# Miniprotein binders against SET domain-containing protein 9 (SETD9): the designs that were tried, part 7

Target 1, 299 residues: SET domain-containing protein 9 (SETD9), of Homo sapiens (Human) (q8ne22)
Amino acid sequence: MPGRLLRGLWQRWRRYKYRFVPWIALNLSHNPRTLRYVPEESKDKVISDEDVLGTLLKVFQALFLNDFNKQSEILSMLPESVKSKYQDLLAVEHQGVKLLENRHQQQSTFKPEEILYKTLGFSVAQATSSLISAGKGVFVTKGLVPKGAVVSMYPGTVYQKYEPIFFQSIGNPFIFRCLDGVLIDGNDKGISKVVYRSCNGRDRLGPLKMSDSTWLTSEIHNPLAVGQYVNNCSNDRAANVCYQEFDVPAVFPIELKQYLPNIAYSYDKQSPLRCVVLVALRDINQGEELFSNYYTIVS

## First folded at step 6 (miniprotein)

Design P36 (from P1 with V34T V45Y)
Fold by ESMFold2-Fast, scan of step 6:
Structure P36 (fold): chain B 299 residues (1-299), chain A 80 residues (1-80)
Amino acid sequence: as target 1 above (299 residues)
Amino acid sequence: SKVFVWIRGSDPEKVEEIVRRAKEIAKELGGEVTVRVEGDYVFIYVEGLSEEDAKRLAEEIRKIAEELGVKVIVTIKPEK
């Protein structure tokens, strides 16, 4: 008899052991960055997915070519069509010819932020915010950001709405909530950092990295991966950027995935990787700090 | 030494057979196997092999792919 009683208690316990999982909602309710409000009549996208993809590919391809000496090992393990593509690009341009000539003497020609400037006409970086007690902020450090430009990306581990994020959510101001309930944990320390690095190692294809982990370090490879440090607009500072969600298409070049600052918490072959970009709402001049809103601008 | 295998998706049953046989041979040789699917591509990465065992694995995978009419790319990276 005791065996049947214990079995009943075990079944009852198993049914209710997860009743506290929804407590994550209570934790996130006090974090303004994880609470996104978008009016039903508002557009979620300021620019097309094709424009986002085009910008990311342009920047990532330039970063890949700048670091070509380090990428040669990866290329040796990829199909000949991929190798030929990059060799042709290097051969066509004057800078490409110079890089080939100096291969044995130099690993990299330019810093990532300089590549961003040469590619898009501007550069951004994190620094101490202009707001008192705000900590870090993101500034346009060089050039001019035109209205509609992709100016930053929100890095971090991507959680689907059904995936547990309880411990990572405690005291974490860097969890971004997408309209469909997908969460992005952009915290660069603690358990969030450990989780991202674990997922990065899990998804590696031998020497091929499937995501960028350098945003967790002082030596950032993708200069756009600073979006979590962009401060919210206030009565003293108007928003000049807005968030836009983007799904990485299945045809995304495998050798460029190393620059994507996002990784899925669970590997799901059917779901595209969610990214979030920040898009300029107006022309932004050199020296200006970026400020985001939680609302889509009604045109 | 390390072995990297790239298979472009064709007949899923034939690709699965290549992956299965590659895993068996790699395990026999004491290698650690990682398999990933990315779009139309299947990647097999094997670590912890001697130079001789890496070459043996690469040749066996090429033979299996040829038997099944599937095109594969196999590369070997020696220890530094």
Scores: ipSAE 0.114, ipTM 0.605, lowest interface PAE 5.5, mean pLDDT 78

Design P37 (from P1 with V45M)
Fold by ESMFold2-Fast, scan of step 6:
Structure P37 (fold): chain B 299 residues (1-299), chain A 80 residues (1-80)
Amino acid sequence: as target 1 above (299 residues)
Amino acid sequence: SKVFVWIRGSDPEKVEEIVRRAKEIAKELGGEVVVRVEGDYVFIMVEGLSEEDAKRLAEEIRKIAEELGVKVIVTIKPEK
């Protein structure tokens, strides 16, 4: 038998094997995240990719600066083109001026939720859902969310088509299916948690992390990384947010990648990192719970 | 000790030569090498070196980069 024929058959079997997941296809819980659908009359995106990118950069830059005393150590080991962006702040740190201040009387670094509020005019956090037996939900805890705002991100391990997801998919309601077949596993426990942490360790560049892993803990660094806890809409709870897919551009600042709550399952340079954001469909007031749909409807 | 190297690729052939020679030296010193490409940068990390071997590797990489006209950032970090 010729090697080319055997390779062709192996590639077909490999693709079929990796994506043959009958329990995902037969998910009788009707989880909209695994059966995402965009009607022909609806848009798959509510806001531009440029608006998504601008929002993420604004929030992540504010988080970075809020933690600058720790980040300056990492910056010292990064390329000059990265360090030069923060040269004025690095000069102050290098001179040790801040070390002369009374450390025991310094105010603690702002909480991530407070940084989000100062940056976008609102905060979100997980709490007990208003729905009976739904467990967790996500609420606007402070401020006002304007229509079109990025309110949250769907964290988790990103699986390209044909990548293995067998054990992680069993009984897992936190698998988001993108329109192109990319999956995001946002489960914060079990094998899904182990896989994410493994990928996070694999991709680190010395002291620099290339993804946020804190969404797996009680001490979340990126306050947007709560999207998997947003409950689905129902007849009694109208959707006020929708899912929108976003690919991280090649020009994304390397020092801010530590705040991205997504990581590729396989080390693959061919595909940009897929992220999923939740975008406000209307103005959302303080105290309101977020409810998502599995499709986008624009009025 | 760990050695971190950042290379900004202006010439792919020269960058590949630096990576190849860095891997050879690291292997001779018994270090474990990881290479990553991030945008316009190539990152090399070498682990499992003594402080003396880490310094030697860093000096050799700087010499190779100077020979090829490529700018690199080399940092040595003690392992706990």
Scores: ipSAE 0.221, ipTM 0.685, lowest interface PAE 4.7, mean pLDDT 80

Design P38 (from P1 with V34T V45W)
Fold by ESMFold2-Fast, scan of step 6:
Formats: sequence, C-alpha cells, structure tokens
Structure P38 (fold): chain B 299 residues (1-299), chain A 80 residues (1-80)
Amino acid sequence: as target 1 above (299 residues)
Amino acid sequence: SKVFVWIRGSDPEKVEEIVRRAKEIAKELGGEVTVRVEGDYVFIWVEGLSEEDAKRLAEEIRKIAEELGVKVIVTIKPEK
C-alpha cells in the first residue's frame, strides 16, 4: 500500500538525513525544503588540486606496477607516448623469457590495501560501523593518516546539473550533492549498479577500461573507493574528514584511468570528470572510524 | 582477430579521411567498428575479423596513413 511505502521512505529519510538524501525524486512533506550543503568555513579546499592529483597518481601508478604482467598486454596496444614510459619493463615482456637471475629476484604481487599502505603510510577499509543502526562505516586499518591526506574517494556515476536521475534516486542514501549541483550516485546495488556498469562498457577503449568498476564487487582494486560508506558526524561523533571536489585534468594518464571509481552519465568528452575525495582534518590513528562534516540544511 | 588503430591528431580533414576509409573497409570485411576520441588521438577498434582479414585491414590503414602523411599505430590481437 501507498501509506505503508511512504512511512518506510520517511523512516529511511530520518535515518540518513545527515548523510545523503534522494531529494530529486522524493519530496517527503515533513521535510520539503532540505538541501545537502557544507558549512561556509568548509567550502574552501583543504589541500590543493595539485596535492589531490599527486596523491591519486602515486597510488594508481603503484597499483599499475603491482599488476604489470597483466597491464603489459594492454600497453602493447597503446600509443608510443604511453609505451615509452614503460619501455624497459616492456622489453622483458616482449622477449617472453626471463633470465634466471630475474626469476629468483621477482617482486611479489601485493593486495591493494598493502599497496596503499606502502604508498601513503596507511590503509582504510569498510566494516560494520561503531554507530547503532548505521550499517557500514570506514576505518583506518593500518598506519597513521596525517592531517591533509587523501584517505578515500566517493565512487559512482556522475550526473551533471539537470540530468535526470529517476528511479535510482528512490530510497537511495548514497547520492552525494556537489556544491555546483553535480550529483554522484555511489549506491552499489539495484538500478544504480546497472547504470554504472552500462556507462563503464560504453566508455571503454577496446581492452582498456576508463573507470574502475570493482568497487561494485567484493574484490576492490582501488582501496580508496569506499567513500560512500563514511558516516556523517553528529553531536556524539566529531568529524575527522571532509569532502573535497576534484576535476580530473585532461592530461591524466590514460593507462591509470582504470582506477578512477567515477564515470559520467552522459557521453561528453570535453567536460572534465568530477571526482570527490575525503581529506583528513587531523591526524587519524589506526582503529579510528571516519566521520564526515557533510550536513543537510533546512532552507 | 581484433585490430587496434591509434591516429595522432593532425589535420582534421586527413584524420577524418582515414577514419572514413577504415570504417568502409572494416564493414566490407564484416567487422564491428568502434571509434573513440581520446586526448590528441583517435582510436579505432575492430572486432570479428579472421586473421587474414585483420592483416589486410591493418595493411590498408597503414598505406592510407602513409599516403596522407599521418602518424598511426596499428596492432593486431588474435582471439584466443
């Protein structure tokens, strides 16, 4: 029945009203003027775009090199300007034979979380939240997160201003609203999952993937792609991270785009891809849960 | 077999001519053609070709590019 459905939607809204709301599709009469916004003092970027880019490139390049045996096959089919960056490594692959010395001194393949730790000095992962009824949360699982570090990315399909989001907005607590009206749908289930996979297939360059889809599975390749599970701060839990918007520059290496956990809903190659990172507001110790300062404001 | 073609951005008219002729030949051979623009390159991906037809397509694209003075990279991948 309609009355029972509306009560269910209202209860979910009340549970997630300080996180992400499907306000585009839902106008629950008890909260008709709500917007998702950050405080004025939190609108400014905590770190530069260059710092965000540097961090992402460092992590993604380490992931790429960790899986070089598989990546070398794709590299052989890419432009010379890309292949030349890896010429020494490709020469070994093209020979098809490893020297005895190299066979004994081979580098072991590491799990993505281990690569993150080796690269940034910490790792993060999703787990059951410390908050009652919050479901999932994100924790620092190893190392120390220094103030100003990029600790996570908000994965999902990117919708430009005024683009329709329709059914995937219904009952969906994982829609992030950017300050300029761009939306990111980070839901890993249902219609949202189907839409992301469709866009991922659309944008591929032959065997080369232009975005990461593994955040939709149990085997995550980009260990930063857990941002949608970070809970909002409350009166009982202080924020230790904040959201920061980032546009992927045109010069971003094509072989590393496979690690970006975002994809544009519309096929538009002229506009930069919007990403959202979570940045540490203070040093965060091993074992701590992440809490964001993203708020819902009543107009 | 699959054919991968990367065309470096140069005179747009010449690049368009290479793309047009590559699509025509690929379709004649029964291949499925995808064209994408990525940065300064145009990428053509052709699937569903026999090994002989893939080699023929690759050679014809190289000849067209050489005649027009455009830089191309053509790679053939066998379907295993």
Scores: ipSAE 0.258, ipTM 0.702, lowest interface PAE 4.4, mean pLDDT 79

Design P4 (from P1 with T75V)
Fold by ESMFold2-Fast, scan of step 6:
Structure P4 (fold): chain B 299 residues (1-299), chain A 80 residues (1-80)
Amino acid sequence: as target 1 above (299 residues)
Amino acid sequence: SKVFVWIRGSDPEKVEEIVRRAKEIAKELGGEVVVRVEGDYVFIVVEGLSEEDAKRLAEEIRKIAEELGVKVIVVIKPEK
């Protein structure tokens, strides 16, 4: 009987852990100085939800195929139709590579940034910002970003407007505020990191991960998951990207959810998972740093 | 050990029967059951079982699914 008793205590602790930060103590909505407002011209979506979805599926499918051998456990849990779909796509890809290279080489696993480049025609990565003392920034490291392209995603734990986020909000410059009051905590340190990992473990279905946690590490699997490091525009640095909110549709392939860098704080299944993408406002050249003009919390 | 049951099927009555019977067997074995619905998939996760009890649960669930004509995938994994 001790195992069942201990599990009851653990379940009570887990409930109180998610309720530990009181909603009435949330300070972000009470302090107008910590918020920057989006200009009217950036309130409308730059691209359709269908274009966002298409881009994410294209990139995530390519990442899945690149790591196909490691996906064997996941594939064993999926319908044969899903497995055959990826096997067919992989066969076409291998044939194409052999013909193009004329080397008869077996395809090697590519780094995520290289997959992004092969998929969208550009790559992005975090590095030291061009701004003095700004810390990190995000740069176009390869290729050209066309106007309207999804350039990155804002990772982190998703909080509904009524959900408590007090301790995570203290001194945290990486909380993004959506127009409807949804918050995304993209901090890769401290309590924010612990909360994301806890939610990731909570939602895991055996070998199926329901979100990407690698953005919390030095080895990022989804190369788009760097949006929290994009710096705000200034009078000297014009914005070249804007934030766009995106709700993950129910039809989203379960095997690709492992690449979504967002997770809901609560078990609430009433609402779709909120994501935030950064969309190019103009063509962006290799070597350029990304700067946003969207609504965000400023430290 | 943990037992993961993956169900794909459109007959909600048969899926509910599998879930109900799995919960009963897991409870008798001292396991904790979590049911997750993701799109058109139903997952049953049972934690806190010995390796022997996990194998027994997996076998019983496969038998129930076969009787009801529902396709299931049952995976046993060591606990964290």
Scores: ipSAE 0.254, ipTM 0.679, lowest interface PAE 3.8, mean pLDDT 78

Design P5 (from P1 with T75I K77R)
Fold by ESMFold2-Fast, scan of step 6:
Structure P5 (fold): chain B 299 residues (1-299), chain A 80 residues (1-80)
Amino acid sequence: as target 1 above (299 residues)
Amino acid sequence: SKVFVWIRGSDPEKVEEIVRRAKEIAKELGGEVVVRVEGDYVFIVVEGLSEEDAKRLAEEIRKIAEELGVKVIVIIRPEK
């Protein structure tokens, strides 16, 4: 009984005090982003939620249509209101005649980065950082990123402010701390990887996935899901992107949720799914590396 | 076999009754039940059923929905 009481007190303390001294101490040398304070004059949003939603829907719709051969099987399990959006394409697929018939089969299925380029006018990818000690970074690989564009998303498991995350937090440089205390664990290794995969399996609706898990693999389906590899700005490298929080609205198309690189740790009907996007602070040219600022002061 | 159920209804009480009765029947047949709520839709996925039991579950769910005036879509898939 004494062991149960002590464990209960420890769990309660950890749940309510995860931002206390132990949490701060464990992350201070590894990820200063989780310890940032937002000045009163700062804004947490550079673009509207409608602009974020519009961009995500545009990209995800293009990815869905690019993979329509596989998606048509999933559509058979979805409500009529969803299937009706794709009736013309479904009729063609079922007859064995493709709506888009090109001389090159390659044009019918593009790589995700190419889809991103065709929809937004640029593409991004992870590569070795220009900073010698940073490991990975994210670069604009093609096109031009205009100021105010959504450039990437911060993938990972979403923890509400009272949910337990203790073991995943130890030595983990990929935990993003939202302004309201929500955490996103974007680590692609170890226990964090196992947790995300478990949540993804938990929430699937038969063959329909409710989140993207491919950011954990070498074959990334959502090319925006590289945000955890964007390095922090420094005196020698000015920020060209900033983090912006986004809650997935209830009206988000069910068939496109498979491209969201975030999943809730616990199934919670009362809370919308939290996502984090990175938004361009200026026009960014091909070949440039992305450098983040946790908060933004806008004119 | 697997049974996928999509429920759309404006009356939460009637939807809950369909879910409750579907869970009861599925458990009786030895199926594994997963329920999810997405906007105006409630999803039920039942796994581990024989083809015969899947058809029985689907028919019973359709009858319950018809009794309550709730629109449902029921789809049966073989185990891969």
Scores: ipSAE 0.031, ipTM 0.556, lowest interface PAE 7.2, mean pLDDT 79

Design P6 (from P1 with T75M)
Fold by ESMFold2-Fast, scan of step 6:
Structure P6 (fold): chain B 299 residues (1-299), chain A 80 residues (1-80)
Amino acid sequence: as target 1 above (299 residues)
Amino acid sequence: SKVFVWIRGSDPEKVEEIVRRAKEIAKELGGEVVVRVEGDYVFIVVEGLSEEDAKRLAEEIRKIAEELGVKVIVMIKPEK
């Protein structure tokens, strides 16, 4: 509950326009969700939805092909229209290379971070932040991030406006608020982790996953899924990335949905899946930490 | 056990008939049915079935789809 000490912290964050909305995320009938405040000059999307989609498809396709021995087994359970896209690769797999892999039971695939580098010209990863109080941060570990590049994704369970998010909101700094009131809970522990895993299990179609759950583990399959660890900008640390909302289109390839680090809380909703990407505001060099520029109304 | 069904069809009436009949059979077996549309596919998930009832539902759905000339993929997942 807001006490005198908590009220002081609340007023401070309102004044500085920081993202601190754990208590406001409670969806009571007399207390509707607040909208995210974005300055007029920050409301414009940095890149088009087409550019976001193109980047995600490029990365996810490269991850899929890197793990093709496993994916070819999943493809056997998918419709012909999906399998036909990979017919040439499936034919090659029945030759000596696949037989050797099966014989030796070893897999020589690239790490996801290496695939990201080969695909986009850079790689990112979470590490100890340059800020003493922040714990984790996200760094460019290899290559150069050009201005306008999708550099990360904000993982987590997606809650529509007016859906309950009570216990998960308590003490949780990883709830992202979208402009339309949609929330994304990117906390990798506690009840938030249990909820995401439950939703992932609910939506699973046998061996085919409809979302990525590996961001909850030490072995991350989608190397972009570290956005919740990007720290906020400050007077001493200028923003070099910004958040951009993205709706997954209906034409998104079903076999690549396993790399989307987001899942809808409610199964009965027919709205497109909301994702959030982080986009570079300038060229970012190897070794630099990512800092986000965002604003919210805390009331 | 859970039963997962993927339906791809260009004929909405035939797809709807498969969904309707699958729901009827699942309810008779005491299962909870969820239907989801995903791009060109209709997905049906049935939960709360015994292993025997899940196998029966899967076979009935395959038979219905074959009668209507619609391709389906049906999978069974045991409860963990």
Scores: ipSAE 0.012, ipTM 0.469, lowest interface PAE 8.2, mean pLDDT 78

Design P7 (from P1 with K71R T75L)
Fold by ESMFold2-Fast, scan of step 6:
Structure P7 (fold): chain B 299 residues (1-299), chain A 80 residues (1-80)
Amino acid sequence: as target 1 above (299 residues)
Amino acid sequence: SKVFVWIRGSDPEKVEEIVRRAKEIAKELGGEVVVRVEGDYVFIVVEGLSEEDAKRLAEEIRKIAEELGVRVIVLIKPEK
């Protein structure tokens, strides 16, 4: 059959395509890592890993439930142990009552930033910075951010200490440098965007996404995924957030991984997925811009 | 139509045999196979099948799993 031959060629092209970008980066990158410098008096962790995990699960669960009509189709392909967590909601939907009411009353899903507000008591979003020359910044758009709250995540492709990042590093101000030499490339353009999308396609399980790619678009699904646009503090703008590194535990719910705005560059590494959150250093009021106390040195 | 299979990966040799035989049958039916490991689960996704071929593949995979004593979940998603 001709369709079988075309599928064979497409499968070869698809495999080659996803491997090609990492192979180019590997062959041509020879640059050493730049290390992050943080004063010893500045804690690397402001809140516990348990608090970070609890916050992320709470927000992601709320996002999942807000989009349940779409998520129920994905849920149908998952093991019974996962589906059982949502059994009551699935029963209502199977009867058509929920779907009929949504269509009848035009009850659409809430915007992601509204879900964030309902879940944590505040919303954040990117906008033009209060600094004349800084471009984008991140603002508290609604509510109050309490001290110790997770207010944002730093999205992007995660590179281990020894992994190449040559072309992605050229003219790229959105590379976050972790204390252990791990890098996160949060650039939403160019080669960085292509790499993230390639890794996202590589890890996809049919309709089930294993990471959030919507931060690369104008329609962001995880409203926390704006951390790369937070500006550094200065004499005129005091820091009100700090960066905290977080490793995603192996027991993280598979149906919620679609909201993680990070993906590992390496296909076969057993190290946990590194994420970076921004944590409030004080109460932050509606209308305030976020500023970080991030320092980086060249090794 | 698409066929989704997920297996809890408690016996690697038996899981590998299910994956191997599923790939062979899918190839005969002109389907495209994607296999992924996530935690304790192995996922097989087969795309590009007619509804009839998807049902046939699903039934064959269930038989293979039963022969090997492995519990699998097989779901067919028809496309209009």
Scores: ipSAE 0.013, ipTM 0.513, lowest interface PAE 7.0, mean pLDDT 78

Design P8 (from P1 with V34F)
Fold by ESMFold2-Fast, scan of step 6:
Order: sequence, then structure tokens, then C-alpha cells
Structure P8 (fold): chain B 299 residues (1-299), chain A 80 residues (1-80)
Amino acid sequence: as target 1 above (299 residues)
Amino acid sequence: SKVFVWIRGSDPEKVEEIVRRAKEIAKELGGEVFVRVEGDYVFIVVEGLSEEDAKRLAEEIRKIAEELGVKVIVTIKPEK
């Protein structure tokens, strides 16, 4: 019946009237692509916000210290209360570099994935999925992921409920939908990539960056920033991770914000920055692929 | 050269006055201004200034802060 179809479209339109999202608004009842959804049982947080914050601070602090030769320049711009945290390391830096293998400076002492391993006891990376035609997936490359661990982050530009996302939403399978209507655009290509880079440039404090943009490149600095490549579970592939929303607290160290792989679309918001983490539902062994309990747009 | 200003946010109206006056001076000197509130601090970065103009801006900001009784940290860095 035509009346029933029109009511369905009207109900979808009412849901998205302040924010036109074409792949959601125009998808019909029969033979639609599978749209992203959040199971009702996943509304509750699996771990505390304090546990998420503690994990992120531990990893980001380790990344900062690994790259200290370059980070010491940023510290020179910051107040003494921030610099005093690193005073001993600044004294060592002034003694000079002990690199005799070549004349070129190394970017870091360890690769980011090795820092993750030393910090959390595991590492993850993107690779070709075990699923035929799925493209990329995310794997545990080293160590053991314990149940309740933060395994990954969903990178991208954060849009509030009523902020425009029209062009970025067209054919984009990498938009994560939060329970409160906030969207995160984790697409590493096209208009989405340009928008993220523009926001990153807008928010910088001179040479001090307020977000990580390296997830858009082949050389990722935050090894957690691969969450958009985690594939959905199926009957043949049980979920071993779930998504959990996290708001960055005001107390978050300014020098570590450069490792957050998320940025707000609008600068003028008083709201905390929304992030999304992936949390392990069970112990995950080396070599296993990550599968989430959320479904996204397919093919 | 770049000028970095870090203001401890003790009185919002006095802090806003410092930011307003810093923006006016920076605009007069042809600099680009970036401002952000981080916790109890306000961070100002001014880019695109000569070394002489950067020193002038830094001293003017320090004078304004002292006049208003607000603590500021001002640092000048040459562009690479």
C-alpha cells in the first residue's frame, strides 16, 4: 500500500529533518543496504570512563616520551606547570644526540605499534580482512588483549545532532552513529579527509596540534586509530569487541591532545569532545581479527 | 616569528580584555591570531610577524596583563 510506504519515509524524515543524511533518509523498507545500528544491550558502558581515560593517558604519554626530541619544542611554548612534568628529560635532551649509525635523525626510538605493546601488552594493526571482499580488517598483531581492554579508537570528524553532513554522508560506509545522535565520520578519503584536515588546521595552537591527523596517512602515530576498519560480526564470525562512547574531560593534558584522532566539526561548542573506543568482550589472542557487534552499510 | 601567550584564567572579564587588546595589536601588525581556552588557561598564538613586531606585541601584552593584575606567560619563537 502506498500509504504505508509514505508513512515510513515520513517517519525517517522526521528523525533526520535537522540533518540530511541521504543513505539513511532515502533507504527503503525492501532490499535496503544494511544500515548501521546499535543493539539495545550495548547501550551500557562495558568499562568505566575512568578506565578509558587511564588507558588513553598511559598510551599517549608513552607515545609522547618516545618522540621526546621533537616534543621538547612544543613544551617550550607551554606554562612551567606542564614543562616541570618533563624537567629531567629536558635536561638530558640538552646533552645532545647519541646516534652514530647515520646522519639522519630517526623520527621515533620505537614504532608506534611497539609502544602500544610495551604499554598495554598487545598491538593491533589494519590488514586485509579474513572475510572475502570485506577489504580491510583489524588484527591483534602481538600479545594478548584481555577482556575489558581498550583495543582501538574510531577516528574522524565529530558532528553534533543538527550539524550539516550532507555531502560527506553520500556513499560513506565509515560514519559511526552514537546513541545521542552524534556522528563520527571516519572516512580517510575524499571530502571527509579534506574536512578533517581543515578542522585540524583551524584548531591548532601554532605548532601545537589539538588532534591527530596521521590516521589519514600511511604513517599512523596513534596505533589505536584504526577502529573504522573493524568489520561487523556475522553468524560465522562472532563479535569480540564492542563500541563505547567516551567524552574527553576538561582535565585532559594539553600536550597529549595531539594523539586524539577526533575533532569537532564546530569550534564554538561548549560540549566535551566525543570519542569512541572499541573494548574487548573476551580475551583476544595474537593473530585474531576484530569483529564488532554493530552492522554497517555493506557493498 | 610567532608569539605564544598563555593566560591563567582568574577573572573572565579581565582575560577577555587582554585577548581583545592582543587581537587589535596583532591585526595592526598584520599577524594571524589563534585563541583557545584550555582548562583554566587561555592560549593565544600570533603568526606571521617579523621578529621586531613579535617583540613589540609580547611587551604590549605583558604591560596590559600587569595593568590588569593578570598572570601571563609570553614566549617568542622564530619561524623555521
Scores: ipSAE 0.012, ipTM 0.531, lowest interface PAE 8.7, mean pLDDT 78

Design P9 (from P1 with K2E V34L)
Fold by ESMFold2-Fast, scan of step 6:
Structure P9 (fold): chain B 299 residues (1-299), chain A 80 residues (1-80)
Amino acid sequence: as target 1 above (299 residues)
Amino acid sequence: SEVFVWIRGSDPEKVEEIVRRAKEIAKELGGEVLVRVEGDYVFIVVEGLSEEDAKRLAEEIRKIAEELGVKVIVTIKPEK
């Protein structure tokens, strides 16, 4: 509820109002997840944009097909060039009793984590961190993550330089800073959650969603959308993933945009949507927790 | 109700004319218009219309597209 949310924000503001600017500056400087640095002589990317795109398309296509009964209804409202990609599957759906087919399809539908495993050979999920004070962390729950794999995405609202993020930045450890000054607010609570949902509602094209909002809930549809919970490396925990920025190309399939866990804050902005992925620095085994560094180094 | 329009950019001048005329009609009906370019597609979403005004706008857009020889898909979402 908006009224309840505003009261909580006012109580936080009243608590922090006399220390707000020094406190926020200190918090940002001590939070590696909101600070990223790449040396000038290094590339800012570990794998190619084509590899990132290929991985995202492969996963999102599998998620789309896993939920085809629901997606086929949306496809009926999309251009012929989109529908033609799925003509074979649509033909099969038209031949059965819809109610019985929907029940059978729902029973055979896999969980998102299982789709990820079937697609990439591994699965990841959020759980309580192995670090006592860290709260949440991200673990490889099944399979093996090979070096160079896209293992996670950093969800959230994308803010350009100079766009207002004042209240969202108060006590928020989940603001990721890109090299060009773009910010991504991956907080799943409070005003950050309301902002993302508002932008998601603004950008929908009728029944077609243009971003994933389920990372804000307990039932996530894109199992990669857990990147904000990956903890920083330390002396006791070596980094096994790194951040990499990715711009969604104009040719990205429109029916798959519903799985992108990012949305632009700006209305009518014509820049490509910024995403951030986490890429494996080595092979990562089942049961291991993911740990990130605050910059990307080309090896 | 919302009106959702899909236009493929086969002729930029004709697509722009459809967008311009759709915006004019939507404004007369008191709707809010959002236009988005996604690759080679142009999308128009019109929000804040009654169901009857949404149907009227959809039919007018189809007529304009037919006059210009442009293929469009127009969908109405009854829920705001």
Scores: ipSAE 0.012, ipTM 0.477, lowest interface PAE 8.9, mean pLDDT 78

## First folded at step 9 (miniprotein)

Design N1 (from C5 with A22V)
Amino acid sequence: SKVRVTIEGSDPLKIREIIDRVIEIAEELGGEVYIYIEGDKVYIVVEGLSEEDAKRLAEEIRKIAEELGVKVEVKIKPEK
ESMFold2 (binder alone), alone request of step 9: mean pLDDT 79; pTM 0.732

Design N10 (from C5 with V3I V46I)
Amino acid sequence: SKIRVTIEGSDPLKIREIIDRAIEIAEELGGEVYIYIEGDKVYIVIEGLSEEDAKRLAEEIRKIAEELGVKVEVKIKPEK
ESMFold2 (binder alone), alone request of step 9: mean pLDDT 77; pTM 0.717

Design N11 (from C5 with A58L)
Amino acid sequence: SKVRVTIEGSDPLKIREIIDRAIEIAEELGGEVYIYIEGDKVYIVVEGLSEEDAKRLLEEIRKIAEELGVKVEVKIKPEK
ESMFold2 (binder alone), alone request of step 9: mean pLDDT 77; pTM 0.711

Design N12 (from C5 with I61L I64L)
Amino acid sequence: SKVRVTIEGSDPLKIREIIDRAIEIAEELGGEVYIYIEGDKVYIVVEGLSEEDAKRLAEELRKLAEELGVKVEVKIKPEK
ESMFold2 (binder alone), alone request of step 9: mean pLDDT 80; pTM 0.744

Design N13 (from C5 with I18L I25L)
Amino acid sequence: SKVRVTIEGSDPLKIRELIDRAIELAEELGGEVYIYIEGDKVYIVVEGLSEEDAKRLAEEIRKIAEELGVKVEVKIKPEK
ESMFold2 (binder alone), alone request of step 9: mean pLDDT 79; pTM 0.745

Design N14 (from C5 with V72I V74I)
Amino acid sequence: SKVRVTIEGSDPLKIREIIDRAIEIAEELGGEVYIYIEGDKVYIVVEGLSEEDAKRLAEEIRKIAEELGVKIEIKIKPEK
ESMFold2 (binder alone), alone request of step 9: mean pLDDT 79; pTM 0.744

Design N15 (from C5 with L49V A54L)
Amino acid sequence: SKVRVTIEGSDPLKIREIIDRAIEIAEELGGEVYIYIEGDKVYIVVEGVSEEDLKRLAEEIRKIAEELGVKVEVKIKPEK
ESMFold2 (binder alone), alone request of step 9: mean pLDDT 75; pTM 0.679

Design N16 (from C5 with I7L V42I)
Amino acid sequence: SKVRVTLEGSDPLKIREIIDRAIEIAEELGGEVYIYIEGDKIYIVVEGLSEEDAKRLAEEIRKIAEELGVKVEVKIKPEK
ESMFold2 (binder alone), alone request of step 9: mean pLDDT 78; pTM 0.727

Design N17 (from C5 with I7F)
Amino acid sequence: SKVRVTFEGSDPLKIREIIDRAIEIAEELGGEVYIYIEGDKVYIVVEGLSEEDAKRLAEEIRKIAEELGVKVEVKIKPEK
ESMFold2 (binder alone), alone request of step 9: mean pLDDT 76; pTM 0.709

Design N18 (from C5 with L29Y G31A)
Amino acid sequence: SKVRVTIEGSDPLKIREIIDRAIEIAEEYGAEVYIYIEGDKVYIVVEGLSEEDAKRLAEEIRKIAEELGVKVEVKIKPEK
ESMFold2 (binder alone), alone request of step 9: mean pLDDT 78; pTM 0.726

Design N19 (from C5 with S10D)
Amino acid sequence: SKVRVTIEGDDPLKIREIIDRAIEIAEELGGEVYIYIEGDKVYIVVEGLSEEDAKRLAEEIRKIAEELGVKVEVKIKPEK
ESMFold2 (binder alone), alone request of step 9: mean pLDDT 79; pTM 0.734

